# Ledger of designs, part 1: VH-VL binders against q9h9l3

All scores and structures are predictions.

Target 1, 176 residues: q9h9l3
Amino acid sequence: PRKMVAIDCEMVGTGPKGHVSSLARCSIVNYNGDVLYDEYILPPCHIVDYRTRWSGIRKQHMVNATPFKIARGQILKILTGKIVVGHAIHNDFKALQYFHPKSLTRDTSHIPPLNRKADCPENATMSLKHLTKKLLNRDIQVGKSGHSSVEDAQATMELYKLVEVEWEEHLARNPP
Below, numbering starts at 1 at the first letter of every chain, in headers, positions and changes, except where a header shows other numbers; Kabat numbers aren't used for antibody chains.
ipSAE, averaged over its two directions, is called F for ESMFold2-Fast, E for ESMFold2 and O for OpenDDE. V2 adds 0.75 times the mean of E and O to 0.25 times the DockQ between the complexes of E and O.
[cut] marks letters that were taken out.

## First folded at step 1 (VH-VL)

Design a10 (framework fv_amlenetug; at its last look DockQ between E and O 0.16; V2 from the best seeds 0.00; counts 0 for: pae E 12.4 > 2, placed apart)
Fold by ESMFold2, look of step 2:
Structure a10 (fold): chain C 176 residues (1-176), chain A 124 residues (1-124), chain B 108 residues (1-108)
Amino acid sequence: as target 1 above (176 residues)
Amino acid sequence: EVQLLESGGGLVQTGGSLRLSCAASGFTFSDYAMTWVRQAPGKGLEWVSAISGYGDSTDYADSVKGRFTISRDNSQNTLYLQMNSLRAEDTAVYYCAKDFSEYGGYDEYYFDYWGQGTLVTVSS
Amino acid sequence: EIVLTQSPGTLSLSPGERATLSCRASQSVSSDYLAWYQQKPGQAPRLLIYGASSRATGIPDRFSGSGSGTDFTLTISRLEPEDFAVYYCQQYGDSPYTFGQGTKVEIK
């Protein structure tokens, strides 16, 4: 049986005006929420905007951060052959410069049954914070110190579990 | 040209619900954070809620937290505000506003384009 | 949260005069992330100034912003008839993005 992991990444701004999103933290948890990977990652380009309000990344986190190429290799070895769950996960894969097979990808921002359970429009993209509050009765991303990618990855896995049976059957009938 | 058009306002009783919509055009909608700002009659501006370009991050003013939900449908270029458990103090013109940049750094949280507003009146 | 207090509440002036509008923050505004907006009756706000002193696209050079820390100023060097409106300051250094209560610039 295929193993599942959940991933969440935090990005900083590189490039002109800091508009390019570059990977600066990645957390991966297993089905039970145990942390498999959690590292700060040093982008190969100059950081223009730490985006700390959203990312939680500060300059001191980069001092001993794992270089991007090394971190990418470590992360991809964990993801290979697994079902990967995330929220708006295309952003995470873009930051990793990686394509994961669609058949092995689960995106909690695009699961209509999950929105329905949260009493939300099935076509809307709902925030992880909102879905987690509605469906798990937990507050995540509290305060203005930025997001915790471990907390977010754990929440994402728990949300997927709520619809796992229904959604896996749906995907079997409707291969991507 | 950038255009933002709010709709869904009206008269509602205390404790009721409304959903506001904002139709966006003239820019790549998914590239930009979006914000709701409100203005009570004869009063100043109050920030209400913001959402990131892909909708994966949201923030709310303390006065609306737990009652209002911001969301977006990027396939329809539409921003939403679901307002539940409405109170008299929620009576205001609600503006849809575009943030300057996607996901915003700490230096990009001002609003370069605004809609015309839609009036919400909460009675009782 | 950061409270912005604008003064005066109302500024009564004639066309051609210089207007000076003040915005005082309850604590230092991070990196001078302060914006100014103009609002005419029945209209949406219009961005004038961002970053305390940077003029938004299409805003005439008679509008200028200055200040830092807790004290910020909007100056209109020569009032035109279309400049009689309400002006709001807004900080965007820390959530929530708070606004001042407004200064009405009215014709004397």
Scores: ipSAE 0.005, ipTM 0.525, lowest interface PAE 12.4, mean pLDDT 87
Fold by ESMFold2-Fast, scan of step 1:
Structure a10 (fold): chain C 176 residues (1-176), chain A 124 residues (1-124), chain B 108 residues (1-108)
Amino acid sequence: as target 1 above (176 residues)
Amino acid sequence: EVQLLESGGGLVQTGGSLRLSCAASGFTFSDYAMTWVRQAPGKGLEWVSAISGYGDSTDYADSVKGRFTISRDNSQNTLYLQMNSLRAEDTAVYYCAKDFSEYGGYDEYYFDYWGQGTLVTVSS
Amino acid sequence: EIVLTQSPGTLSLSPGERATLSCRASQSVSSDYLAWYQQKPGQAPRLLIYGASSRATGIPDRFSGSGSGTDFTLTISRLEPEDFAVYYCQQYGDSPYTFGQGTKVEIK
C-alpha cells in the first residue's frame, strides 16, 4: 500500500490591505497522527494582516520562520509519491504552488460517503469543524486565538480513516 | 504591461508531434503559475495543462495526460507545450494564460492575462 | 470533475437592455472560486469577474457577478455595442479547472 499523510496549512494576509493569502505555517502528520513536519513559514512579501483569529500566527512566529522556498522544498519531499489527505486541500496545494496527482489526493470536503455518515448532503462542502464534531464528537478550532494546523491535520486523517476502505475501493473502480 | 505571445502552431498529421512556445514579458515570470487553454473551432474553452512558478510541479487534463508535456524556462521567460501522438481532436487554438497566483494566494488558477493564441490543425 | 452548465445558450438582446447569464455547477464550488470571461470573435478571452463577484481591473461597473455554491449569475445592466460577445464561466475551486460551454449574447 502507498504511504499516507495528512496536511493542513495556515495563511496570513499580504499585498494591498492584506487581501492576498500567503502560506505561513504547514503541518503534516502520518497515518497514526504523528507529526512529520510543523514549521512556521516566512512569506516572500510583507505581512499586512496576521489573521491571528483564524491562523493562530503572531509576529513572534515569523522571527525564526523558514523562508517559503526552502519550506516548500521540504514539504514537497514529504508529499511526493504519497497519498495526501486534506480538507479543502486545493487551497493548501495552491499556497504551495504545487500540483499533487489527483489519483493520490483525498479531500475530506469532497468525499460523499463521509457526508452521508454525517447526515449531510453528499455533494455539499462541509467544514472540517462540523464533520469532526458530528463524526468524532470532538471540538476543534475552538476560541479566538487561532487554529492549530497540527490539530486540523490529525482530525482530517481520523475523518478519512472512517471511510478509507469504502473510498479506496470506489477509487480503484472509478479512477479520477 | 503584461504580454504573452504564442508561437509554434501549424498543420500536423495524426500521430505527429509539435512544440508550442509562449514568450512572456511585463511581470516576474517565475512568481506565477502558467497554463495552456485550448479552443476547438466553433467550440468552448478547455483547460489543458498547468505548471507551477518554480517549474517543478505540473498538472494535465485527462485527455492529454501521457501525450503532452508542459515546461518552462524561467531564465528566458518562456513557457512550452510539447505535444506528442496528436489526434484530430487536438485541433484547436492554443492560448497561453497567466494564473493570478502569488505566493500563498487563494485566487490562483483564474487567468488574468491571455496570449493571442496559436492554431494547431491535426489532420489525417 | 465539476461540470459547469451555462444558460441560455444564446441571448438575443438590443443595446441598452439588461443581460442575465446563468452558470450552474454539478457540485458546490469551493470558496465560490468562480470567474467570468468575455470573448469576441478572433480574440483571446478577457477576465471580467473572479471570486464570483469581484470585478477585474479596468472592467466597467455595468458588469456584476453574484451567486454562491452551485448557482452563479453574470449581469450586464445596460448592454453597450461592444458587449455582444460569448461569455464563459470557470471554476477554480477544484482541479481540473473547468469552463462552462458558453453563452452567446447577440444583437436582436
Scores: ipSAE 0.079, ipTM 0.691, lowest interface PAE 6.5, mean pLDDT 88
Fold by OpenDDE, look of step 2:
Structure a10 (fold): chain C 176 residues (1-176), chain A 124 residues (1-124), chain B 108 residues (1-108)
Amino acid sequence: as target 1 above (176 residues)
Amino acid sequence: EVQLLESGGGLVQTGGSLRLSCAASGFTFSDYAMTWVRQAPGKGLEWVSAISGYGDSTDYADSVKGRFTISRDNSQNTLYLQMNSLRAEDTAVYYCAKDFSEYGGYDEYYFDYWGQGTLVTVSS
Amino acid sequence: EIVLTQSPGTLSLSPGERATLSCRASQSVSSDYLAWYQQKPGQAPRLLIYGASSRATGIPDRFSGSGSGTDFTLTISRLEPEDFAVYYCQQYGDSPYTFGQGTKVEIK
């Protein structure tokens, strides 16, 4: 069986008006929640909006941040060949300028059985925070200094584990 | 000249709803996060809610979470605050405020421009 | 949340005197992210100081901010008649971005 990892990224705003979402932190955990990767990342373009109240990113975090090109290489090396779990993971892959094979991708924001288990509409997009509270009875993203990508990645992995057997069987019968 | 003009305030019964608007001019609206701050009569200032420049992120005070929704229409240079399930303690002058920003990065959530405010009165 | 406590509640002084206002935080304010505002009756607040010690554009040099960590001070070196108002401190190190309860500077 393939190894499974969960990923979560924080983005800052770059470009002329700060509209471009650029990778500024990436966290990757294994099946047990152990941290495999957690780095602040320096975007190639000037940061216009740190989005600190949500991202948790501040200027001080960028002083010794890993350059994007280097970080991307490190992250891709970890992801290659693995099943990658994330929440709204298309945003993470977009920020990484990378697309993982669909057959090896698991997006907890698009798993109907997970929503059903949480008594939510199967086709609705629920937040990671809501699902984590409902299904794990745990509060995340309650810190006053923005999100923790490590905490979010761990929560994502735990949520997926709740429906792993059912969902993997479904995917086997209905390959993407 | 930067101008912020609040509207939509008024008298509403407990449990009712109200929608505030803030018309902005004199700056590139979408380049700045916007914030609502309220002040109960004879009391101090209270941070209520904030929204990013393009509206992709929002934040709320615990006292209004689940009841208030902040939004914006950048094509109209307008900030909104939808207030539901209003309570007596929500009675206040509501200010819209422009987050300060400097070239080089946005990481400072203090307010260099304020509207004159709009009064919301919630009666039982 | 970070609670900001201002003192004194009311400060009675005469024009020309020195005013010293205190703002104490329940915990350390990150990066000294503290602002001061002035508010006159019937008006919106006006930004005076940011970053604990930086004057906003157009603010007279008689206003100065100092402090770090949990203790901050706003000083008005020589009170002018237009300086009698309520003053608020605000931290923006962590959400929610709380204000102090205010200090009223009134004419003696």
Scores: ipSAE 0.005, ipTM 0.552, lowest interface PAE 10.7, mean pLDDT 91
ESMFold2 (binder alone), look of step 2: mean pLDDT 90; pTM 0.916

Design a11 (framework fv_amlenetug; at its last look DockQ between E and O 0.04; V2 from the best seeds 0.00; counts 0 for: pae E 7.4 > 2, placed apart)
Fold by OpenDDE, look of step 2:
Structure a11 (fold): chain C 176 residues (1-176), chain A 124 residues (1-124), chain B 108 residues (1-108)
Amino acid sequence: as target 1 above (176 residues)
Amino acid sequence: EVQLLESGGGLVQTGGSLRLSCAASGFTFSDYAMTWVRQAPGKGLEWVSAISGYGDSTDYADSVKGRFTISRDNSQNTLYLQMNSLRAEDTAVYYCAKSPWEYDRSGYDYFDYWGQGTLVTVSS
Amino acid sequence: EIVLTQSPGTLSLSPGERATLSCRASQSVSSDYLAWYQQKPGQAPRLLIYGASSRATGIPDRFSGSGSGTDFTLTISRLEPEDFAVYYCQQYGDSPYTFGQGTKVEIK
């Protein structure tokens, strides 16, 4: 069977004014939603903005966080050769300073059949939270404590599974 | 359907002030960063200012720093641009633009939806 | 800041012809974060391409983007009447985000 994983990353702000998004947590789950990887990651630069309300990241999480270079190696080892599913996944890859082959990438934010199934405009970019609520009847990213990248990765995988057959056929006919 | 509707444009004297608004609908407004882009008559596009989903972060072009203030009211699904100390070179159609991703993921990035713009004319 | 220079300034072609538009950056654009927009007279810009080569949802197959580093290209394989417009490139690899000055594709 095809080896498929879903990834979700949380970023903090570094650099001047905290506008640089740096990887601070990464979660990877398999096709069944089992956690393969979930680590806090220490950016190489000073954190200016933890973006806690979104990222869920706090200063205490960085005390024993895995250094970025080490974490990147671990993550890439998991992703290599896999079909990688994510939502707005180019941001995850950017934070990882890694870009997965397009032919092996699935971005749930750019799957028109998924939007259609959710009664959303096919040309619109919908949030993971919205799609998850509409299609899975599940609330994610609830509260002010920030997101759970594990929860988000699991939701992303479940969303993709709803359109997997149709989309894989489409991609076979129209390779990226 | 995603919709962005700018308003507040008009004629203003040099040194004057103007406040633009952008009414958003068709998406969860607070999840996305928003941006103002302007276009002088017969000219190209210029990035002006951007704001994060909940307004915790803002950024400005050097040409407007200290004069313009970007803000948002997520309860009203509205983006604002307060423009002070206006100059002739600020004359332009001002567009509000939506980022494609949640702010926690992307920052400001590129823009998947644009309003139709509102014209600001600064005269001496 | 990264300066984007588009060429040519004006491209005169007939329907059915191939259009090739260039966007050159003064510095390497990080992660090929380059977007293309189409703007018709009296209208707002419309997103065509992101990530240098990814076609936005709903954009016809005749539009394609390519390039990396400092050199990027937008190609319209066969021009349709509705494709005559101004095209802008935009980088979002580094702040401040900047646009090219635009290329006008007009009917010959």
Scores: ipSAE 0.239, ipTM 0.764, lowest interface PAE 1.6, mean pLDDT 92
Fold by ESMFold2-Fast, scan of step 1:
Structure a11 (fold): chain C 176 residues (1-176), chain A 124 residues (1-124), chain B 108 residues (1-108)
Amino acid sequence: as target 1 above (176 residues)
Amino acid sequence: EVQLLESGGGLVQTGGSLRLSCAASGFTFSDYAMTWVRQAPGKGLEWVSAISGYGDSTDYADSVKGRFTISRDNSQNTLYLQMNSLRAEDTAVYYCAKSPWEYDRSGYDYFDYWGQGTLVTVSS
Amino acid sequence: EIVLTQSPGTLSLSPGERATLSCRASQSVSSDYLAWYQQKPGQAPRLLIYGASSRATGIPDRFSGSGSGTDFTLTISRLEPEDFAVYYCQQYGDSPYTFGQGTKVEIK
């Protein structure tokens, strides 16, 4: 079986008026929730909006941050050939400037059985915070000082494990 | 000014191969993701393939996966599409298109500039 | 994949009239990442609107986009002769990128 990891990224605003989402932190955990990667990342462009309320990124985190090109290489080395789990993972891949194979991608924001277990409409896009509270009885992303990407990646892996057998069987019969 | 110029189209037999080129000018080519979009005669637009600005990450429509290969030469400001095992259904005008953001080399975006297209006709 | 359905297929109007074009998605488009393009015969598509409602550089104010989720609209407030063309919507909120089948705006 292919190895599986979960990822969560934090983005800051760059470009005109902070319109562009640039990678500023990435956390990757293995199947058991152990941290494989967790680094602050320095975008190659000027940060105009730290989006601290959501990202948890502050100016001091950028001082020792890994430059984007180096961090991207490290991250892609971890992701290549693995099943990658994320929540609204398209945003993370966009920030990484990377196309992960659809067949090896699992997005917990778009898995109908997971919504069904949470007593939510199958076609709705539910937040990670909501699904985690409903299914794992755990509060994440608390307060206004930003999210922990490690916490989010761990929660995302645990959510996927609740539907893994059912969803992998579905994908085997209905390849993406 | 931004310019994209496609070339390499023509008539080819089913099962044959063609390589399309897109010459880019007026912007820093390596800072932008690039995409191929095609349009069959009298039909709508269909996304074919995308490549990151670095050239190390690619994606393909299911209809062309395993037959087409997208690549780029950032030193020559040129995008390529290698088309193998061509089918009649591949007959289309092929457009080269550019992602809008210098800061986003991913290819997950809309397209702010398009070339004029090159016609590929696949016949039996 | 997200399927985009445009309506009407053909819209026959006179210069000076208002055009309203619809694009409906089979599922919610993430971040309202939806663009509109104009294509004239023998020409490449031209970007009009991105992010559902933002006008591209050089696009006249008569073009406006609106909508969110699954229902999006392109409005041309007062048609000019050069506006008679085919219009396509495109979503970029999820891979693969998909386009609508197009709406032809033709002279009555």
Scores: ipSAE 0.346, ipTM 0.785, lowest interface PAE 4.0, mean pLDDT 89
Fold by ESMFold2, look of step 2:
Structure a11 (fold): chain C 176 residues (1-176), chain A 124 residues (1-124), chain B 108 residues (1-108)
Amino acid sequence: as target 1 above (176 residues)
Amino acid sequence: EVQLLESGGGLVQTGGSLRLSCAASGFTFSDYAMTWVRQAPGKGLEWVSAISGYGDSTDYADSVKGRFTISRDNSQNTLYLQMNSLRAEDTAVYYCAKSPWEYDRSGYDYFDYWGQGTLVTVSS
Amino acid sequence: EIVLTQSPGTLSLSPGERATLSCRASQSVSSDYLAWYQQKPGQAPRLLIYGASSRATGIPDRFSGSGSGTDFTLTISRLEPEDFAVYYCQQYGDSPYTFGQGTKVEIK
């Protein structure tokens, strides 16, 4: 069976009006929730909006942050050849400037059986916070100090495990 | 002034091959993801393929996957599309398009600059 | 893949009238990652709106975008002669990026 990891990223606003979401932190955990990677990352251009209430990123974090190109190389080496689990994971791949194979991608925001377990419409897009509270009875992203990408990646892996057998069988019968 | 100039279009037989080029100027080419978008005569727009600013990550529409190859030469500021095993359905004007943000090399964006397009006609 | 369905297919109006163009997505589009383009005959598309509601540089105030989730709208408050064209929506939230099939705005 292929090795599986979960990823979560925090983004800051760059570009005109801060509209571009640029990578400023990335966390990767293995199947058991052990941290494989957790770094603050310096975007290649000026940060317009730290988005601290959600990202948890402050100016101090950028002082010793790993430059984007270096961090991207490290992250892609970890992701290559693995099943990668995330929540709204397309946004993470956008921030990495990277296309991961669809057959190796698992997005907990778009898994109908997971929504069904949460008593949600099967094709609705549900937040990580909501699914985690509903299905794991845990509160994540608490307070106004921003998200923890480690916590979020761990939660994402636990959510996927709830439907892993069913969803992997579904994908085997219905390749993307 | 940003300029994108496509070339290499023309008439080709079904099963044949063509290579399109897009010459870029007026910006730091390697800082931007690039995209091919096509439009069949009298029809709408269809996203075809994108390549990251570094050139090391690519994606394709399912309709062209395995037949088309996107590439770039950052030293020559040129984007390419190698089209193999061409079909009648590939007949279209092919546009070279640029992502809008400096240092956003994702290829997952909207397009602020477009070339004039080059026509590819696939016939029997 | 996210399918975008535009309506109406054709909108026949006179100069000075208000045009309202709809774009519906088959799945929720990631927060505000929707663009609108104008295309005149024989020309490349021109960007009008990005992020669902932000006007691109040089685009007149009569163009406005709104909506979220699966429902998006382009409004032209007072049609000018140069606004008769085909309009496309595009989502850029998930790969592959997709376009709607277009709405033609033509002179009645």
Scores: ipSAE 0.049, ipTM 0.665, lowest interface PAE 7.4, mean pLDDT 88
ESMFold2 (binder alone), look of step 2: mean pLDDT 90; pTM 0.924
ESMFold2-Fast, scan of step 6: ipSAE 0.293; ipTM 0.761

